# Ledger of designs, part 34: VH-VL binders against Uncharacterized protein AF_2093

Target 1, 226 residues: Uncharacterized protein AF_2093, of Archaeoglobus fulgidus (o28187)
Amino acid sequence: MDVEIVEELSKMLAGRKAVTEEEIRRKAIRCALKIMGARLVGIDAELIEDVTCSLIDCPITLKSLHFSEKVKIGDVLFYHPHVIKPEKEDFEQAYFEYKQSKKFLDAFDIMREVTDRFFEGYEAEGRYMRKYTKDGRNYYAFFSTIDDTFEDVDIHLRMVDEVDGDYVVIVPTENELNPFLKFFKQYSEDAKRAGLKIWVVNPDEKTIDPFIGYPKDFRLLKGFKN
Short names: E, the ipSAE of ESMFold2; O, the ipSAE of OpenDDE; V2, 0.75 times the mean of E and O plus 0.25 times the DockQ between their complexes.

## First folded at step 18 (VH-VL; framework fv_cilgavimab)

Design e2 (from a2 with heavy chain R106Y; at its last look DockQ between E and O 0.06; V2 from the best seeds 0.00; counts 0 for: pae O 13.6 > 2, placed apart)
Fold by ESMFold2, look of step 18:
Structure e2 (fold): chain C 226 residues (1-226), chain A 123 residues (1-123), chain B 112 residues (1-112)
Amino acid sequence: as target 1 above (226 residues)
Amino acid sequence: EVQLVESGGGLVKPGGSLRLSCAASGFTFRFYWMSWVRQAPGKGLEWVGRIKSKEDGGTTDYAAPVKGRFTISRDDSKNTLYLQMNSLKTEDTAVYYCTRGYDFSYGWPLDYWGQGTLVTVSS
Amino acid sequence: DIVMTQSPDSLAVSLGERATINCKSSQSVLYSSDEKNYLAWYQQKPGQPPKLLMYWASTLEKGVPDRFSGSGSGAEFTLTISSLQAEDVAIYYCQQYYSTYTFGGGTKVEIK
């Protein structure tokens, strides 16, 4: 399982000459969803940590990318393959991915806290995909960004049918509306028809709002800010 | 690929105002910090000011000679940087360059420059 | 502000010979966390905007010939052109980007 996730992550990062641990971790979570689906509920932090470390410390498969070399620029630590010297543009790309990844990872615990509060009274289990259960109703919440959700839409559409219950992707607010407008234009009708829900957490205000889809349990509607 | 094109320069009297624009293309403008640098005729380069990306707070900083008189702004929907110059003085006469930088904690060198637009402040 | 001082103000060098330009900052531009000097060099040819040559004191920008090199650390830096070519006639500026931006006064390089 670890190997399969590492191999998928290596495909996702193919051609990259510089990355950060934060980007690797964010993308490892996405690959874990792709490989494990609903089984991700049973996975703790150790799996993602092991997958992340395999790309920068000790590869567990010959097919794994290995970013063995370190370069610090400002306060950010970058990794690159052993014999490749990244150019300025490679670090630019890695830095922009880093900022997106850092924002998501820093907001992760807050997003989980807000979502747990929204599902007050439900039994909760899981970390990267959190399952909420009450009175025979299940909600599976996966935490991501709106840009990553756009790239992964086919995976999320598959998850709607795979889980026993409702599937929702939880994403943080963005400083720009464009990523949300892009998703809405391209996929909002497909998502609504399939039953895919996307809710937005504001980590600063600790609020949650629907972007696409509402819960079937009407009692939960009061938990939205708007 | 990366292009920066300044416009809006011209002749203006002391005490007057002028607004410069810089049209950017070939990169994702909203990710970058942007600066203005000027060069008086026959003189060296002088940094005027900088505006951060919105992600980094969108704040501005200015060189002392222009603080309180010049305002830098950006419109990310139009990929355009602006310099509003008020209370112009003869020593503001220069070619004004639009330049691009980044944040890696301490910033990044100014890697792309426009061709410049001439501002002449004379009575 | 960090004051940048260049020397000499102008320099005449025969084609194929070595040109050396010095730059001094009023305080260190070395960041301890990454151990990098936040110093850049620019070339400005007549009638053109400046062009980035180097950053982090000694890292060449893409497309810059390897006859250009940079050295120094902390507060004292040197730009060297190992074999001057006709196209290297320009004014050269150092610039710190440790705390906002300031430029040196420039060094005009000419063919002797």
Scores: ipSAE 0.534, ipTM 0.792, lowest interface PAE 1.9, mean pLDDT 90
Fold by OpenDDE, look of step 18:
Structure e2 (fold): chain C 226 residues (1-226), chain A 123 residues (1-123), chain B 112 residues (1-112)
Amino acid sequence: as target 1 above (226 residues)
Amino acid sequence: EVQLVESGGGLVKPGGSLRLSCAASGFTFRFYWMSWVRQAPGKGLEWVGRIKSKEDGGTTDYAAPVKGRFTISRDDSKNTLYLQMNSLKTEDTAVYYCTRGYDFSYGWPLDYWGQGTLVTVSS
Amino acid sequence: DIVMTQSPDSLAVSLGERATINCKSSQSVLYSSDEKNYLAWYQQKPGQPPKLLMYWASTLEKGVPDRFSGSGSGAEFTLTISSLQAEDVAIYYCQQYYSTYTFGGGTKVEIK
């Protein structure tokens, strides 16, 4: 199972000459969702760390990417393959991915906290995907970014059909509206038709708001700021 | 352990039909693109066709020699790949291999192969 | 369709000596976006299915001995066995997976 995740992750990072642990972790979570689906609820941080390690210090197979070399630039640690010398542009791309990943990972616990508060009275389990249960109703919440959700839209649409309940993707606020507008323009109708829900957490304000879709439990509506 | 096991091969007359199956295990079958590759006796390898994963549309592609006659399908609930061969010709005689591979945005080689099943088309 | 051409058709090499197989594609299989060559090598022994040896032109598959190496870029590639062993007797195929799949004609490697 972890091997499959590593293979997917390797494909996702194909052609990359420099990466960070933060990027690997962020993308590992996405690959875990693809491979495991609703089973992700039962997965803790250990699997993601193992997968992350497999691409740097703990290679599982030669088939997977191996970023065995380390280089620190500023306060950021980058990894690259042994036989590859990254160019400036490679580090720039890696840094961009680092910033996005760092932001998401830093907000992760707050997003979970805000979501837990939102689902007050529900029983909750899971880390990267949380299952909320009350009175026979289930909500499956996956934490991501709006950009990643856009790229993984097919997986999320599949999840709507796969889970025995409602499926919602929780994403943090962005400095720009463009990523949200992009998603809305291309996938809002499909998402609505499928029953996909996307809610937005503001980590600073510790608030949650609907972007696409509303909870079927009307009592939860009061939990939204707007 | 990844395993691919072909079945359904045999002797068939020209113009006849045959359906091959491939049972997959040891991996999440539904997420992988699958291909058929054949090899005529004493000849080289020839790609027959592929089917994408459901997530990628589940569409199929075929080599020119078999297009219109062969159909690839899959049953993800049974982890099984199929090759329906119609209007068979003598030149279709070959060992048929089930293979695993991706394409996605980035291609991937055929990393696992079955043992193959022999199809003989003869009058 | 991309056409793959291998040379030679057959090769006899003494044990411990170098074996070299060439493969040419009718068009480049180098993808500009990831700068990878979508070229694989397979080994097929008598009565067995093909086995993946190498991908991305030069990356060895797991379990493949390091006496095997791949080189080349664009439309010309080479598989090299630095020191031929008895177990290396087989037919070797190059394959592009840049656009669907196409195989070379194969090269039979035998012991001289």
Scores: ipSAE 0.000, ipTM 0.489, lowest interface PAE 13.6, mean pLDDT 91
ESMFold2 (binder alone), look of step 18: mean pLDDT 91; pTM 0.934

Design e3 (from a2 with heavy chain G107A; at its last look DockQ between E and O 0.03; V2 from the best seeds 0.00; counts 0 for: pae O 11.9 > 2, placed apart)
Fold by ESMFold2, look of step 18:
Structure e3 (fold): chain C 226 residues (1-226), chain A 123 residues (1-123), chain B 112 residues (1-112)
Amino acid sequence: as target 1 above (226 residues)
Amino acid sequence: EVQLVESGGGLVKPGGSLRLSCAASGFTFRFYWMSWVRQAPGKGLEWVGRIKSKEDGGTTDYAAPVKGRFTISRDDSKNTLYLQMNSLKTEDTAVYYCTRGYDFSRAWPLDYWGQGTLVTVSS
Amino acid sequence: DIVMTQSPDSLAVSLGERATINCKSSQSVLYSSDEKNYLAWYQQKPGQPPKLLMYWASTLEKGVPDRFSGSGSGAEFTLTISSLQAEDVAIYYCQQYYSTYTFGGGTKVEIK
């Protein structure tokens, strides 16, 4: 299971000459969804930490990338393969990914807190895919970013059909309005037509609102800001 | 390919004002800190000021000779950097370069430069 | 404010010979967290904008010939051209980026 996730993550990072632990962790969560689907509910933090560490410390498969070398630039720790010397542009790309990854990881617990509050009274289980259950109804919430969600749109569309209940992707508010509009125009028509739900958490205000899709249970509509 | 194209230079009298623009392309402008650097004729390079990305607070810093007279701004929707120059002095005569800084806690140098635009302050 | 001092102001070197340019900063530009020197070198040819040559004191920018090398740490730095070529005629500037930016006065390299 963890081997499959490591191999999928290595494919996702193929060609990269520099990365950060934060980027590996963020992308490991996406690969775990791809490989495990609804079974991700049963997975705690240990699996993602093990997958992340395996790409840095000790590969668990021959197909695994191994970012064995460390380079600190400013206050950020980068990793790269042993025989490759990254260029300035490789670290620049890695730093961009690092900032995106750190924003997601820093917001993760807040998004879960807000979503738990939205589903007050539900039984909750899971970490990266959180299952909320009440009166025989299940809601499956996966936490991601808006950009990652649209990159993974086919996976999320599959999840809509796979889970026993409703599937929703929870994303944090972007700082820039224009990136939302760009991705809305490019990808949101596919998501809307397929019935995908994407809800947005504002981590500062600790509010949640629908970007795409509404819950079937109208009583939950009260939990949205708007 | 990264391109930075300055415009708005010209002849201006002492005490006058001028606004320079820098059109950016070939990279995601909003992620980068941007700087202005000037070079008086026959002289060396002098940093003028910098504006951080909005994500890093959008704040500005200026070299002492221009502080209070020059204002740097950016418009991320137009991928454009601006330099508003007020109360111009003859010693402000220079070629003004737009340069790209790196967001990387400033661990990286000014890596891309425009061709420059000439500002001449003369009575 | 970190003052950068270059020497010499100009240098005449025969083709194929070694050129050496020195740069001193008024305070250390070594960042303790990453142990890197925030010192860059720029090449400016006549009629052109400056071009980044080197960063972190000794790391060559992509596409820069390996006849260029950098050394030094803390407050004293050297740019070396091991075998001067005609295309290397330029003014060379050092620059600290530890605290905002300041440039050295420049060193003009000429063919003798």
Scores: ipSAE 0.488, ipTM 0.768, lowest interface PAE 1.8, mean pLDDT 88
Fold by OpenDDE, look of step 18:
Structure e3 (fold): chain C 226 residues (1-226), chain A 123 residues (1-123), chain B 112 residues (1-112)
Amino acid sequence: as target 1 above (226 residues)
Amino acid sequence: EVQLVESGGGLVKPGGSLRLSCAASGFTFRFYWMSWVRQAPGKGLEWVGRIKSKEDGGTTDYAAPVKGRFTISRDDSKNTLYLQMNSLKTEDTAVYYCTRGYDFSRAWPLDYWGQGTLVTVSS
Amino acid sequence: DIVMTQSPDSLAVSLGERATINCKSSQSVLYSSDEKNYLAWYQQKPGQPPKLLMYWASTLEKGVPDRFSGSGSGAEFTLTISSLQAEDVAIYYCQQYYSTYTFGGGTKVEIK
C-alpha cells in the first residue's frame, strides 16, 4: 500500500529537480486518496510521514524518486536528487509549491475543526478523509485545495460513486477568485451532475460556505455562514 | 527511531558454525540493502558482505575472506537479517555489526549500525 | 578490490587545535556520471559502534558539528576537525562505497 502510494507520488513529481517536505506531504495525501479511496478514513499521519520520508531520508528502490540532497535558502529547506543540480527556476517553482503547501498544511487542523462543528451531532472519524455518520447517513469529507481538486477532478468524481454516502471536498479560501472561477467554468456542470460537493472554509473567520452542492440534510444548512 | 539489534554471538571452536541475527525496527526494512561489518579486537573495520532488497534482486556479495563460508539472508516479514557462518576460523573472531545501506545509483554509505555481537573462535 | 590507506595511524592534538586525517584510495572513487566521490568518514568511540560522519567526501551527516569538514576528489581525501573538542576523541575511518565497501585502517585521534 505504501509502496503504491510512493510510486504514484514519484510519478506525480517526475521531472522535478527541487522540492520541499511540505510539498511532498501535500501531494502524498492526494496520492493516498487515489490509491486508497474511502479506505483513507482509517489512515493516520504515520503513513503520510512514511511516504514522505521515502522520497528523502528513507530511500526505496531505483524505481522511486530520491531527493537525498538538502539545501537551505532563506528559511526554507529544499531537497533535490544527488545527481541533479537545480537551477534558479527549479527553486522558484519549488518555493511556489512550498507556499501553497504550507498554507494548506497550516490550515488543515482548522479546516477539520470547522467541519466538525458544521457536522454537529454527527459521529466523526478519520484524518485526511473524515467520515461523518448520523441516523444512517454518511458524509465523506476530503480536505484539499481548489487547485488540487481541479487537477484531481477525476478522482473526486470517482469517489462520489465509490462512497456509501455523500462525498464533499473541503478547501480553504484563496486570496483570489480565479482558481474557483477556473474550476466553475470547466467542471461545475459535471460536478453538479455527479453529486460532487465542494465547500470552502475560511480559516481566519472559522466559517464554512458552499461552493458547489448542498447537504441533503437540510438541518446542516444553518451551519453555513451565507 | 531506527534500531538494529544483533544477537547470536558467542564462543565456538574452529571448524564450527554460528548464526547471527539482526532485528531491525524504525524503518521500512524491506526497502533497504543490509550489510555485515566486523571488527577484530583492537583492529579496524572490515566489511563482511551485503544483501540487496528483494525488489533489487535480493542478491548477495561477500568479502574474499568469507566467500564460500558465510551466507547472508533476510526475512522481511520479521524485519530480520541473518549471517550464517560455517567453517569458522580463529581469524573470524570479531564483533559483528549489522548495518543499513542503500544503493541508489551505485552505492550508499552505512548510515545506521547496531551495537554489535561478539564472536569468539577458539580451541 | 579498492584498497584504502589512512595516515597517520595516530594523531595527538591539543584542545581547540586543528586535526587533519588523510585517506587515499588505490583507484579513483569519483563516478563520472554523477560527479560524486563515493567516500565516507566514520567516527568510532570506545565501546561504541561506528557512526557515519560524512558522505560524498564532503557532505556532513545530520547532527554532525560543522567543525568537521571533508575535502578531496578522485583518490585523495582529507577529514578536518577545525577545533578539536574533548568529545572528538575517537578512531576515524574512511570508506569507499564505489565498489562494495572497503575501510581504511583507521586513525586514532587523542588529546595532546
Scores: ipSAE 0.007, ipTM 0.508, lowest interface PAE 11.9, mean pLDDT 92
ESMFold2 (binder alone), look of step 18: mean pLDDT 92; pTM 0.936

Design e4 (from a2 with heavy chain G101D; at its last look DockQ between E and O 0.60; V2 from the best seeds 0.67)
Fold by ESMFold2, look of step 18:
Structure e4 (fold): chain C 226 residues (1-226), chain A 123 residues (1-123), chain B 112 residues (1-112)
Amino acid sequence: as target 1 above (226 residues)
Amino acid sequence: EVQLVESGGGLVKPGGSLRLSCAASGFTFRFYWMSWVRQAPGKGLEWVGRIKSKEDGGTTDYAAPVKGRFTISRDDSKNTLYLQMNSLKTEDTAVYYCTRDYDFSRGWPLDYWGQGTLVTVSS
Amino acid sequence: DIVMTQSPDSLAVSLGERATINCKSSQSVLYSSDEKNYLAWYQQKPGQPPKLLMYWASTLEKGVPDRFSGSGSGAEFTLTISSLQAEDVAIYYCQQYYSTYTFGGGTKVEIK
């Protein structure tokens, strides 16, 4: 378990009065990328599980947030700090984050399967960042969402130079096109200049499409579900 | 803060059509389900129907008396909810409220209501 | 459909006295997963839209005075106004949100 990841995650969640385990896990993966970079290839599920649980059950540092109290609303389990009474608005924020987190986490194994199929014939290694190797050529694939990729773009631009090969962010489809258009308008030039690739997996149809890095034809985005 | 403003009410003859609008502000409209509820003059409240968020499929549900005659739609770019009412009957005379709604997983009832718009169906 | 029955249809209560409104559902509105009753209460003052007072049978909406309270579980519920104020003159509706939405018939509360 890495104290640095827990402390970074606590900073990311600072001020939150309610969260879900799913949100913590999604954000733990992002913090692990920030702290470990390319070393994330060597990380199995245990580290992220331990980091996630440390914010709920067993704090490992005095600076860690601790969401020790639980509340179930509908079918969703929320957590909050001991002396805090969250209001309806706090649960609404947590629920929105939960929906994004659950969509990502439910799609995670499928995104890896689709990406593995795309790289048929490559040797594959890793979980949260998956390294594909063939004939001395490496592709490093990190799994995220387009909204999280927008927030983390500076980390992804740095990763292009850090890895010994090509760096690709794999994101699932969204019900709305707006997040993709927002990323394209603001960061497509920086991503192209740096060599950052972003590809989109439809987990239901098990397909993969280039968004940035192959091809650049905006008309291909027309086929995304709304 | 949270505001819902209905418009488009008026007098219509039986068999006619009318389109209501609800302008929403003060919250992130696209994240929420939205409902219509009506109240005949001097009577109680009756749920008319709802539309889910696009994230939850964007589908609609209707109460039996209006199914097939009423259509709910939304435009998330304009933060606007619509109710298209066709084949109107005198029994449809009511104040129509738009309300902010929630999916089952959030466990909340209809929490914010507009001021209502009166629809009168009379020959 | 879950039928909601309110009683009484109307009541008159002296200022400062207790008002009690009952609501019964044709089936339980207790959701087993979260152990919450999906029962809400609304207040509607003359010429105004309904206003949410409480949800989960007994949890007050933000800004609702402490004189309002709710009790009950399963299929039988009560709204209590511990000390009626002039601004509490209204029609009160219970609502289930366990399976779509149905409202009680309303209870008109007046000053005696």
Scores: ipSAE 0.598, ipTM 0.816, lowest interface PAE 1.3, mean pLDDT 89
Fold by OpenDDE, look of step 18:
Structure e4 (fold): chain C 226 residues (1-226), chain A 123 residues (1-123), chain B 112 residues (1-112)
Amino acid sequence: as target 1 above (226 residues)
Amino acid sequence: EVQLVESGGGLVKPGGSLRLSCAASGFTFRFYWMSWVRQAPGKGLEWVGRIKSKEDGGTTDYAAPVKGRFTISRDDSKNTLYLQMNSLKTEDTAVYYCTRDYDFSRGWPLDYWGQGTLVTVSS
Amino acid sequence: DIVMTQSPDSLAVSLGERATINCKSSQSVLYSSDEKNYLAWYQQKPGQPPKLLMYWASTLEKGVPDRFSGSGSGAEFTLTISSLQAEDVAIYYCQQYYSTYTFGGGTKVEIK
């Protein structure tokens, strides 16, 4: 299981010459969803940390990428392969990914907290994917970003059919609407038809609002700000 | 290929106003900070100001000589950087370059420059 | 503001000979966190915009010939052209990007 996730992550990061732990961690979560599906509910932080470590300090397979070298720029620690010296552009890309990853990871616990509050009265389990259960109804909530959700839309559509219940992706607010508009323009119809739900958490205000789809349990509607 | 093209330069009287534009291409403009640098005829380089990306707050910084008179802005939808210059002085006469900047946690060199546009302030 | 001082103002060197330009900052531009010097060098030829040559005091920008090198740390820096070529005739500027941006006065390099 770990090896499969590491291999998938290695594919996702193929061609990269510089990365950060934050980026690896963010993308490891995505790969875990792809490989494990609904089983991700049973996974804690240890697996993601192990996978993250496997690409830098704790290689577990020779088939995986190994970013064994460290370079600090400013206050950010970058990793790169031993045989490759990253160029300026490689670090720029890595830093961009770092900022986005850090933002997501920093908001992660707040997103979970807001979502837990939204599902008041439900039993909850899981970290990266949370299962909410009440009276035989299940909701599976996966935490991501709208951009990552866009890239992983096929995985999320698969998840709608895979889970025994409703599937919802929880994403944080963005500084601009463009990422949401892009998703809406390209995938809103597919998402609606499939029953995919995407809800947006504002970490600063600790609110949640629907972007695509509504809960079948109408009692939950009052939990939305708007 | 990264390209920066300045426009809007010309002759203006002291106390007048002028707006410069910089059209950017060849890179994801919205992710980068941008700076203006000027060079008076036969003189050295002088940093004018900077604007951050929207992701980083979109705030601006200015050199002391232009603070309060110049305003930097950007339109990411048009990949364009602007420099609004008000209350122009003769000492503002210079070629104005737009340059690509970046946060990178602490700082970053100016790695790409436009060809510049000449601003002449004279009575 | 950090003040940058270059020396000399002008330098004439024979083709194939070494050219050395000095740059001094009014305060250290060494960042303790990453131990990097936030110092860049630029080349400007007549009628052209400046071109980035070097950053972090000694890292060459892509495409820059290896006859260019940078040294120094803290507040004292040096740009060296090991063997001056005709195409190297230009004005060179040092710049700190430790706190916003400030440029040195420039050094004009000519062929003797």
Scores: ipSAE 0.779, ipTM 0.887, lowest interface PAE 0.6, mean pLDDT 95
ESMFold2 (binder alone), look of step 18: mean pLDDT 94; pTM 0.956

